VHH binders against Beta-methylmalyl-CoA dehydratase (mch). Designs and how they scored, part 38

Target 1, 351 residues: Beta-methylmalyl-CoA dehydratase (mch), of Chloroflexus aurantiacus (a9wc34)
Amino acid sequence: SAKTNPGNFFEDFRLGQTIVHATPRTITEGDVALYTSLYGSRFALTSSTPFAQSLGLERAPIDSLLVFHIVFGKTVPDISLNAIANLGYAGGRFGAVVYPGDTLSTTSKVIGLRQNKDGKTGVVYVHSVGVNQWDEVVLEYIRWVMVRKRDPNAPAPETVVPDLPDSVPVTDLTVPYTVSAANYNLAHAGSNYLWDDYEVGEKIDHVDGVTIEEAEHMQATRLYQNTARVHFNLHVEREGRFGRRIVYGGHIISLARSLSFNGLANALSIAAINSGRHTNPSFAGDTIYAWSEILAKMAIPGRTDIGALRVRTVATKDRPCHDFPYRDAEGNYDPAVVLDFDYTVLMPRRG
Key: E = the ipSAE of ESMFold2; O = the ipSAE of OpenDDE; V2 = 0.75 times the mean of E and O plus 0.25 times the DockQ between their complexes.

## First folded at step 18 (VHH; framework vhh_lunsekimig_d3)

Design N8 (from N1 with T28Y; at its last look DockQ between E and O 0.38; V2 from the best seeds 0.00; counts 0 for: pae O 5.4 > 2)
Fold by ESMFold2, look of step 18:
Structure N8 (fold): chain B 351 residues (1-351), chain A 121 residues (1-121)
Amino acid sequence: as target 1 above (351 residues)
Amino acid sequence: EVQLVESGGGVVQPGGSLRLSCAASGFYFSEYSLYWYRQAAGIERELIARINSGGSTRYVDSVKGRFTISRDNSENTMYLQMNSLRAEDTGLYYCAKPFSDWEDEDVFDIWGQGTLVTVSS
């Protein structure tokens, strides 16, 4: 009917098009409680208002990844409802701190289009911006998705592939925290290891595993108001590539982040998403493990109290990470790898 | 490297039976729906059977009731039991899996080399 929205197909997108996504969403304390119950994240900044106050915030903020999932979820009906794959992320910068009670909305711009040679699909590059109720940017990022064509005979658009940034520069990071030696509690944070103690190239096995449950991954995806049918509609997906509902890739990101507490407890918050790839599907019953590599240490201009670390976190399914599963010499991912996530965290400095 | 290797083809009389196998490697076999196709000389490939990850099956009408698709996830092998074979079943039989990742501008299902089935007297 005229009143139901089938979503966009590849030929429906136009370069430079802006899309205001439904539906603005107030994040509640209930949402925070559900997010915590799904992932069990132990980072003190988002768990403890007194801890957050010791860093100059008014109270415990919303987890950066919950912000990401909510901003991302709003884009799905317009950008990726008819998508086959979410191919990657770039330029993800977190802005203003988000608290329970804040209302988020998302707008996207089509910045690139490329029809695939099969003539049946194309890649859409979008720049998405999430803002709060005061029009302050809380997150912006680029993602690209492979979307089906409605009509395989539709003419291809002009190909435009945008320049994708390698990383968010340290000068663009939002650093809303101040660390005081008198106020920072290492015992409550859960680790004595600070920015100064990590070395570029260091690999950290986070050791623990978490098994995905069917109801939980679907509940998580609903929490974000992400409507991608592949996560929900088994009636259709029984006939699909896998015969099962697949787990939202962001669910894996949040599981991997929560696992990373063991080894990176003082990585207070994610300030940037530099890139990310969902390399293999995940399903209920899979046990997620993770490991991280320190890719760069970055001094924040004018600050000696807090620094930035660029981190790769790799997640696997049913494969412990003591030997750091990744890519072979030819660049192919190990089949157990389900996430390759390149992001920047903020961590207190000793000096 | 993803590989699909068919076997079990041969020459058989009308009304006879054959069992085809598809040995798979290089991917998590149990996670994927899998397909049998056939191709007669000079004709486009035809999907004839599908089995999903949970074992649910679908067939085209021309083989329904005569062919049975199955899988053994512990051996990474899919099978096609073909009974009551007819001359029109003659062709090259392929196993296939759906595409798994984005590597270039094209998206392709992965195919085996095929195994020949000839139904003749």
Scores: ipSAE 0.433, ipTM 0.769, lowest interface PAE 2.6, mean pLDDT 91
Fold by OpenDDE, look of step 18:
Structure N8 (fold): chain B 351 residues (1-351), chain A 121 residues (1-121)
Amino acid sequence: as target 1 above (351 residues)
Amino acid sequence: EVQLVESGGGVVQPGGSLRLSCAASGFYFSEYSLYWYRQAAGIERELIARINSGGSTRYVDSVKGRFTISRDNSENTMYLQMNSLRAEDTGLYYCAKPFSDWEDEDVFDIWGQGTLVTVSS
């Protein structure tokens, strides 16, 4: 039927085109509850309104990653429905704080195109922007994805590859709250370690593992209104690349973030996503572990109460992280590594 | 370290049979699709068969009904049973593992050294 949307193929994208994604979504406490039930996040900022209020917010905000997943999910039908692979992220920057009751919508602009040598696929670069009902930017990021061609004989577009930032500069970070050292409740936060206590190069094993359930990762993906078939349709995926449903990479990110509470409890929120690689696929039955490395310790200009930590969190499947598995001597990832996530968090400073 | 080692190649007469093996190490074997490629003299390397982690198989038309790809996860080994061999099946046979779901699906972690199959009277 002409009324169904087959999604875009590589040749359908045009440089500079803007895509308005369906559907706007109002986030509610129900979403928060479900997200919490999926990942068990214990961060005080998103768990406690009084705690959030102590930082100058009106209430507990929506978790940074929940915002990310929702904004991202909206892009899937138009950008990556016919994708072969999600290749990467860059320039992820969180903006306005999101609260229950806010309505998020996403728009993407095609900022790069590159046909692959095989002539059957190409890479689409998009700049996606999530906004609330007041048109305030809540999140923006660059994503590039490899997409199939419908017609292998379609002419190749001019190659345009955008410049991708290595990381979001500290000056571009949004710091939406203030901290009073006298009033910051360390006991409630769950850790005595603040920005000052961490060192560049420090490695933290988050110790615990969580096994992925088939129904749960699907539920999570649906929560985000992500419609990618590979996560849901076993009938088709039995004949596909993996012979099973693959876990949405963002699910792994959220699991790892939740695990990171043990060791990084005072990382209040994610301010930037610098890069992310899903180095190996994850499936139901896999047990996810995680460890983190402090990549940078950055003072925020004009602020003495809050600092930024650039963090690498590495997630593994079925492999504890006591020895910090990452890459071998040749630079190859440990086969158990399923996530290499580079992000920046905000953390109170010790007065 | 990811490794793939092919074996089982040799010289056979038309109509004959061979069984190739690909011994794998250094990754979660059971979770990945595996591929057989071959390269004839003067011809570009071509995909001939694939088996996914669930055991589903795909073949190019030229080998359908003659070749069977299989895997033994307990031994970390993939096989290619080749029956009714033809002269045009002559070539170097490779097994391959994809790098990841988040990379180009046509990008493989590693190629084996290959095993030579010669079909001649």
Scores: ipSAE 0.025, ipTM 0.424, lowest interface PAE 5.4, mean pLDDT 93
ESMFold2 (binder alone), look of step 18: mean pLDDT 81; pTM 0.807

## First folded at step 19 (VHH; framework vhh_lunsekimig_d3)

Design R21 (from N5 with D103N V106T; at its last read DockQ between E and O 0.42; V2 from the best seeds 0.00; counts 0 for: pae E 2.2 > 2)
Fold by OpenDDE, fold request of step 21:
Structure R21 (fold): chain B 351 residues (1-351), chain A 120 residues (1-120)
Amino acid sequence: as target 1 above (351 residues)
Amino acid sequence: EVQLVESGGGVVQPGGSLRLSCAASGFTFSEYSLYWYRQAAGIERELIARINSGGSTRYVDSVKGRFTISRDNSENTMYLQMNSLRAEDTGLYYCAKPFDWYNEDTFDIWGQGTLVTVSS
């Protein structure tokens, strides 16, 4: 019908276009509870108000990834409703801390377009910015997504591929914590290992696995108000390329992050998302494992109490990570790898 | 390394039957849609059948009712049962997978295919 929105197709996007996404979302403790129930995160910062207060916050903040998913979800109806695949992330930077009661809204700017050779699809690059009710940036990132064309005969736009940063510089990181070494409770945090104890190149197997349930990944995706059809409509997807509903890639990110507590418990929050690839699809019934590699150890200028770790977390489906599966000799991902996630976390220093 | 190896081709009379096989390796077989293509002499390669990971099938009109695409995930093998073969079915048959899991318009084709000849 004329009143329904079919979403944007590739040819509908224009370079420089700004899109205001519906709808604003007030995050509540109910959202936090549901998020916790979905992933079982044990990080002390988001689990305990007293712990958060010991770090200078007013209360336990909203989990970094919940913020990400909410900000991301708002973009889906306009950006990726007719998407074939989410291709990647870059330049993710977290800003103001988000608390229950805050209202987030998202805007996106089209910063690149590239039609694929098949003439049926193209890649859309967007810079998305999430803000709170005071217009403070809580998160910004670049995402690019493969989108279908409605008309295969529509003219191709000029190819523009934006420059994508390899990582967010340490100087651009927002550090909302003040850490007192004497007051930091390692027992409550769940690990004795702090920033000083990690080495570049260190690999950590997070050991445990979590099986994806059909209802859970759908519930998660709805929690984020992500409306991508491929996650929900089996009637359509049973006839599609997979024959079933595909799991939202962000669900895998959160599962992996939760698993990473074992080995990275003192990674307080994510300060930056440097890159992310959903290297293979995930489905209900798959069991997710994860391992991490420390890519960089960065002192934060002007700070001696807290440091930054650049971390690569790799998630696999139905494959334990004892041998740290990643790429083969030819550079191809192991078929079991479903996530390659490069991010920066904040971690207390010993002083 | 991704590999697809076709077999089962041969010479048959009109009205005859053949069963083609495609042995796959180097990727999670069960997660991908698979395709059969054929190429007749002097004609561009054409898609003739698809089976998704859930077993749903699609055919071009010219082979509907005669050809059946199937898969055995436990054996990493796809099949094409061809019945009521016609002279126009003559050609080199290829199996294919998407180049990437999200792109079903670009395919990986490995090997030399298998030749099907329907002679009068």
Scores: ipSAE 0.330, ipTM 0.723, lowest interface PAE 1.6, mean pLDDT 94
Fold by ESMFold2, last read:
Structure R21 (fold): chain B 351 residues (1-351), chain A 120 residues (1-120)
Amino acid sequence: as target 1 above (351 residues)
Amino acid sequence: EVQLVESGGGVVQPGGSLRLSCAASGFTFSEYSLYWYRQAAGIERELIARINSGGSTRYVDSVKGRFTISRDNSENTMYLQMNSLRAEDTGLYYCAKPFDWYNEDTFDIWGQGTLVTVSS
């Protein structure tokens, strides 16, 4: 029917095209409860209103990654419904604090196009912006996706590959918290280790593992209103490359973030997503482990109460991380690595 | 890097049987669907059988009931049991896997092929 939308294929995109994505969404406390039940995240800022109030907030804010998944999910029917892979992220900056009751909407702009050598797929680069009901930016980011062509003989568009930032500069971070050393409750936060205590190059095994359930990953992905069929339609996917539904890469990001509490409990919020790769597929039955490396410590101008850490978190499937699995001597990812995630967190500092 | 090596081809009379093997390396074998293709002289390769990671199988109509695809994940090996062979089954048989998860391109990977000749 003309009323159903099969999603865009690579040749449907135009450089500079803007898209207002459907289905603005009011986030509720019910959504928060479902998110917590899926990941078990223990960061105190998003778990405790009294804790959030001690940092100058009205109440416990929505987790940065829940905001990310909701903003991302709105783009899927238009950008990546016919995608083979989400290839990366860049320039992910979180803005205004989001609370239950806030309504989010997303718009996107096509900023790059490149047909692949196979002539059957192409890469679409997209800048997406999520705003609240007051038109304040809550998140912006770039991602690029490999999308199928509808017609293998369709002519290639002019190739444009945008310049992508290596990281979000510390001067661009939104830092909506104030930390009073007298009022910051280390016991409730779950760790005595603050920004000052971490060293660049330090590697932290988060030790615990969590097994993915089939219904669980689908429910999580539906919670975000992410409609990518590869996560849901086994009738089609049993004929696909793997014969199984693929777990949404963002589900792995949230599992890894939650696991990172053990070792990074005072990393209160994610302020930026600098880059990320979904390096191998994940499936129901896989057990996710994670480890992190401190890539940089960044003082926030004018602040001695809170600092930023740039962190790499690597997630694996069925592979404990005591020996920090990553890449081999040739630079190839260990087959067990499913996520290589480069992000910036905010952490209290002593001075 | 990724390698697929077929074996078991040969000359057989009509009505006979052959078992083809595909030894695989260089990727996580148990996670991928795997395929058998055949190519008769002068035409394009055709997909004839598929087995997914869970063991579910599909066949083109011309081989249904005569050919059986299987896999042994512990040996990283896929098989094609071919029974009731016909002259029309003559051709070069390839095993294949779909393009890798983290690859710049989407080219599927084939082995070198093993020749099956059905002659009276």
Scores: ipSAE 0.518, ipTM 0.810, lowest interface PAE 2.2, mean pLDDT 93
ESMFold2, look of step 19: ipSAE 0.432; ipTM 0.768
ESMFold2 (binder alone), look of step 19: mean pLDDT 81; pTM 0.800
OpenDDE, look of step 19: ipSAE 0.038; ipTM 0.578
ESMFold2, fold request of step 21: ipSAE 0.496, 0.485, 0.492; ipTM 0.797, 0.797, 0.799
ESMFold2 (binder alone), fold request of step 21: mean pLDDT 81, 80, 81; pTM 0.798, 0.796, 0.799
OpenDDE, fold request of step 21: ipSAE 0.026, 0.095; ipTM 0.399, 0.610
ESMFold2, last read: ipSAE 0.447, 0.430; ipTM 0.784, 0.772
ESMFold2 (binder alone), last read: mean pLDDT 81, 81, 81; pTM 0.800, 0.801, 0.800
OpenDDE, last read: ipSAE 0.095, 0.036, 0.272; ipTM 0.626, 0.560, 0.700

Design R22 (from N5 with R58N D100E V106T; at its last look DockQ between E and O 0.60; V2 from the best seeds 0.00; counts 0 for: pae E 7.8 > 2)
Fold by OpenDDE, look of step 19:
Parts: structure tokens; C-alpha cells; sequence
Structure R22 (fold): chain B 351 residues (1-351), chain A 120 residues (1-120)
């Protein structure tokens, strides 16, 4: 049908192109409830309005990753509908706090293009920006994705690969909280460990595992209005590379984040996404485990009440993380590793 | 380390049959598509058969109806049953997996190959 949208293929993208994504999304408490039901997050900030208020917010905010998934989901029909794989993230920076009732919209700019050697696919680099109803930036990030060509004979675009930051500088972090030692309830937060208690190089096994159900990951992906076909259509995917529906990588991120509560309960929110890699696919039936390493401990300029931790969370499928599985001696990922996620969290200081 | 080891090659008369095996290690075998390539003398290597992790198979036209690709996940082994062999089937046969789990189109990792010679 001439009225249906087949999505963009690699050759359809132009450097500097700006894409306004449909559809704006008003986030409600229903979204929060469903998100909680999917991942079981127990972080106090997003669970308790009084707790959030103690940190200077008007109410419990929307979870950082829910914001991410919603902003991300909007890009899928235009950017990655015909994608082979999501390759990575960089420069993720969270801005204005998002609350129920806020309406988010996303725009993307093509900032890089590189055709692969096979001539059948290419990598599209996009800078995506999510804003609320007041045009405040709630999230921005760079994403690059491998996309199929419709016409293998289409000419290759000029190769432009953008400079990708290794991490978001601490000076660029948005810190929306004010922490008072007198008002910060450690018992309610679920941990006595604050920013001061963590050491660079420290590794934490989050111990528990969660098995992915087919309906759950699909429900999650739909919640985010992510329309990537590989997550939904078994009829087609039976003949695909895996013979089954693949789990949205963001689902793994949220599972891992939820698991990280055990050991990182006072990580209030994610302030930055420095990098992310889906190193192996996940499927229904897989049990997700996770462990984290503290990569950096950063004081926030002008602040003594709150600090930043750069954290690597590694998720595995069907492999507990007591021995901190990651890479082998040759630098190859353990086959069980399904996520390598580098992000920065905000955590209260002892003062 | 990913390893793919082909076996089962040999000399056979036209119309004959061979069964090739590919023993795999170093990755989660059951979750990946696998391929058979072949390379005849003086000719570029060509993909001839594919089996995905779910067991769905695809073949190039030249081998359709004659070759059957299969896999045993419990043994981490892939097979190629070759029937009604022809002289043009002569070549080095390679077992392969995608370099990246997400991409079947870029390049593959393959073994050393096993030689199949079809001659009268």
C-alpha cells in the first residue's frame, strides 16, 4: 500500500538530516505502574513521593530508564525499523526531571554515515533529543545502528563518523537533587552505603536472577512504543537469524538496573549513559544476572551533598555473576554476557 | 576461542553421496545461524546453505534438492548431507558462523575446510 511506511533504509539517510518522530507521549502513573511491574525496581526516589520530596522534588519522578526507553522508542520507526542491530550509545545525558503528566517528544539528527564493506548494510549515527512540553531537554544521546539497504546498488554515502565521547563529563551532569543528611533516610533507601563508601575498582555481584518471559519483554517494548519487528513477529522471525523473537536490549538494561539495587540502592538516578553494548542476544527463557564495577568516583563541582559514580554493569544470561564474568584474556566477551553498560549515577555523600 | 572443524570430505564418483560434519566450540552453538561455504579451484568462495538457530534452512539453487543442512545442538555439530554429487560440486567446503551475532551479511568465521572431490 502506498499509504504504509516501510521505514528508512540506509541509503535513505542524509547527513545533517533532522527527523521529527511520531508520536508525542504523555507519561502517566499507569506507565510507572507497568514499568514497576516489569522490572520490580525498588529505588526509593522513584518509589516514594515523600522520599523524592526530601530531595527537593515535587514528587516521585519517572525512572531514568523509562524516560530513556520512551524517548528511544519514538526513534525506532524512522531510524531502526530496518535495522540489523543496535550497535551502541554515547553521550547520554539526562536533563530535566520527568514527572507523570509530562509529554515527551523526540527529534533526531543524522550525524554520521558509514556503509559496511559488504555493501548491503551501513551504520547510521544519530543524535536524539527528547524534550518535554516546555521544550526542556529531558534526555539526549548518540546512537548508532546498523541498517539494511533496500537497494544494494545504491551509491555509498560519504563516510562520516562522528567523534564519540568516552563519557559525559561531571561538569555536564544535571543534578536535580538537594540532599540533607538530616533528611536522607538510609533505612527507607535500603542501604547504608553512600558515595563515600564505594571505591574505584570495586566489584559488586547483584546475586539475583530474573527469567525473561515472552509476553513480558513484548509488553515492555510495546509500553515504550518501540515498533521493531524482531521483537514481535514470530511468523517472520522463525525464518530469521535466530528463529525466535529477540529481546529488546533496553529490556536487559532495565532488568540489570533493577538488580543493581542490591548493592547500589542509593544510586538515585542515572545522570549519564556513557556507553552501552548488547554483546549477545537475549531471548525469552533466559535468566538475567548482573554485576557492577565502579569505574570512577567523581565529586561534583560546587556540591558536597551528592556525588557521581561511573558504573559498569554487566549482565549475563543463564550465568550467575559471582566470578564477575566479562572478557577473556584475548578481550572477547564471555558468551554469556549480554550487556556491557557504562553509566553515571548520582549518589548522596555523607558530607 | 571460536573453533570450527570440518570433516567428512573425500573422493566420490558422480551420483555418489557424502556427509560433512562441522564440530563447533567457543560459542553458544544453539543460538547462532550456521553456514556451509564451498570454494572450487579458481572460483570465489560461495555460500551454499544456511541453517538458523531455530532449524530453518536455506539453499542456493545449485544444491537444492540434493544437499541437506542440519544441526545437532546437543553435540555442537552441524552437518551437510550431499547426495547426487556432481563434478561441479568439487571444492573445499567450509563451515561458518557470523562474525557478529547480529550480522549475517558482513563476514563469517570458518574452519580450515574439508575437501570434496567428485570424479569418475
Amino acid sequence: as target 1 above (351 residues)
Amino acid sequence: EVQLVESGGGVVQPGGSLRLSCAASGFTFSEYSLYWYRQAAGIERELIARINSGGSTNYVDSVKGRFTISRDNSENTMYLQMNSLRAEDTGLYYCAKPFEWYDEDTFDIWGQGTLVTVSS
Scores: ipSAE 0.177, ipTM 0.645, lowest interface PAE 1.9, mean pLDDT 94
Fold by ESMFold2, look of step 19:
Structure R22 (fold): chain B 351 residues (1-351), chain A 120 residues (1-120)
Amino acid sequence: as target 1 above (351 residues)
Amino acid sequence: EVQLVESGGGVVQPGGSLRLSCAASGFTFSEYSLYWYRQAAGIERELIARINSGGSTNYVDSVKGRFTISRDNSENTMYLQMNSLRAEDTGLYYCAKPFEWYDEDTFDIWGQGTLVTVSS
């Protein structure tokens, strides 16, 4: 039928095109419960309303990564249904705090196009913006994705590759918390280590591992309303590249963030996604471990109560991280590495 | 440096058999789908068989039931067992891998090829 939407192929995108994605979504307490059940995150800010209130919030906010997955998931039917891979992220800035009851919608703009040399695929760069019911931005980010062509003979568009930021500047971060040394409960937060105690170049093994179950990763991806068939349709995928359903890369991001509590408990929230690469495929049965490196410490202008840390978190499959698996001398990722994630967290300061 | 080296070609009577090998180096072999192509003189390469990283196989109709693709991840080697060979199977046989693990339609890495001649 003409009523079935096959998604866009590379030649369907036009530079400057805007797309209003379907299915605005009210986030509920039930969604939060499912997210917590999937990842077991222990960060006090998103776990405890009294803790969040001590930082000046109305109640426990929605986890930044749940916001990210929901905003991302709305784009999939239009941007990446016919995609092979999500190649990277840039400029991911979190805005207004999101609470249960808020309704999110997403709009995207095509900011770059590049046909690959084989003439069968191309890369689409999009800037996506998620807003709440009051039209306040809750997240914006750039991603680029390799998308199939419908017709190999379709003419290539003019190549436009946008300038991509290395990181979100500290001056652009949203910092919705106030931290009082008298009121900040280190015991409830789970660590005595604050912004002042971390050093650039410090590496932290998060030690624990979590095994991915087939139903869980598929359920998580469905929770985000992400419709990419590679995560769900084994009838097709048994003849695909891997013979299995591939795990959504965002599932790995959330697992790694949750694991990072042990070592980074006072990293209250993610304020930015600077860069990210899904370096190897993940599948059910893999056990995920993680480690982090402090890439930079940034003072937030006008604030002495809270600071920003730029962090790399690396996730592995079936490989404990006590020796910090990463790249070899030639720059190739260790085969066990499945995520290289560069993000910014907010952390209380002593002053 | 990524390399693919084919071997095992030769001259065979119709109805005979050959086993081709593709030795690989310079990449994480187990994470890639691998492909066999063949090229008769003066025409474009044609895909004949594929094996994905999970071991699932696919063949073009002209070789189904006669050719078997396999891989040995411990030896970083892919194979093509060719039975019941016909004159039309004559050509250069190439192995190929995608540039990145997520590619399936882009082949930037090829071997030099091994010649198979089927003649009476």
Scores: ipSAE 0.014, ipTM 0.408, lowest interface PAE 7.8, mean pLDDT 90
ESMFold2 (binder alone), look of step 19: mean pLDDT 80; pTM 0.792

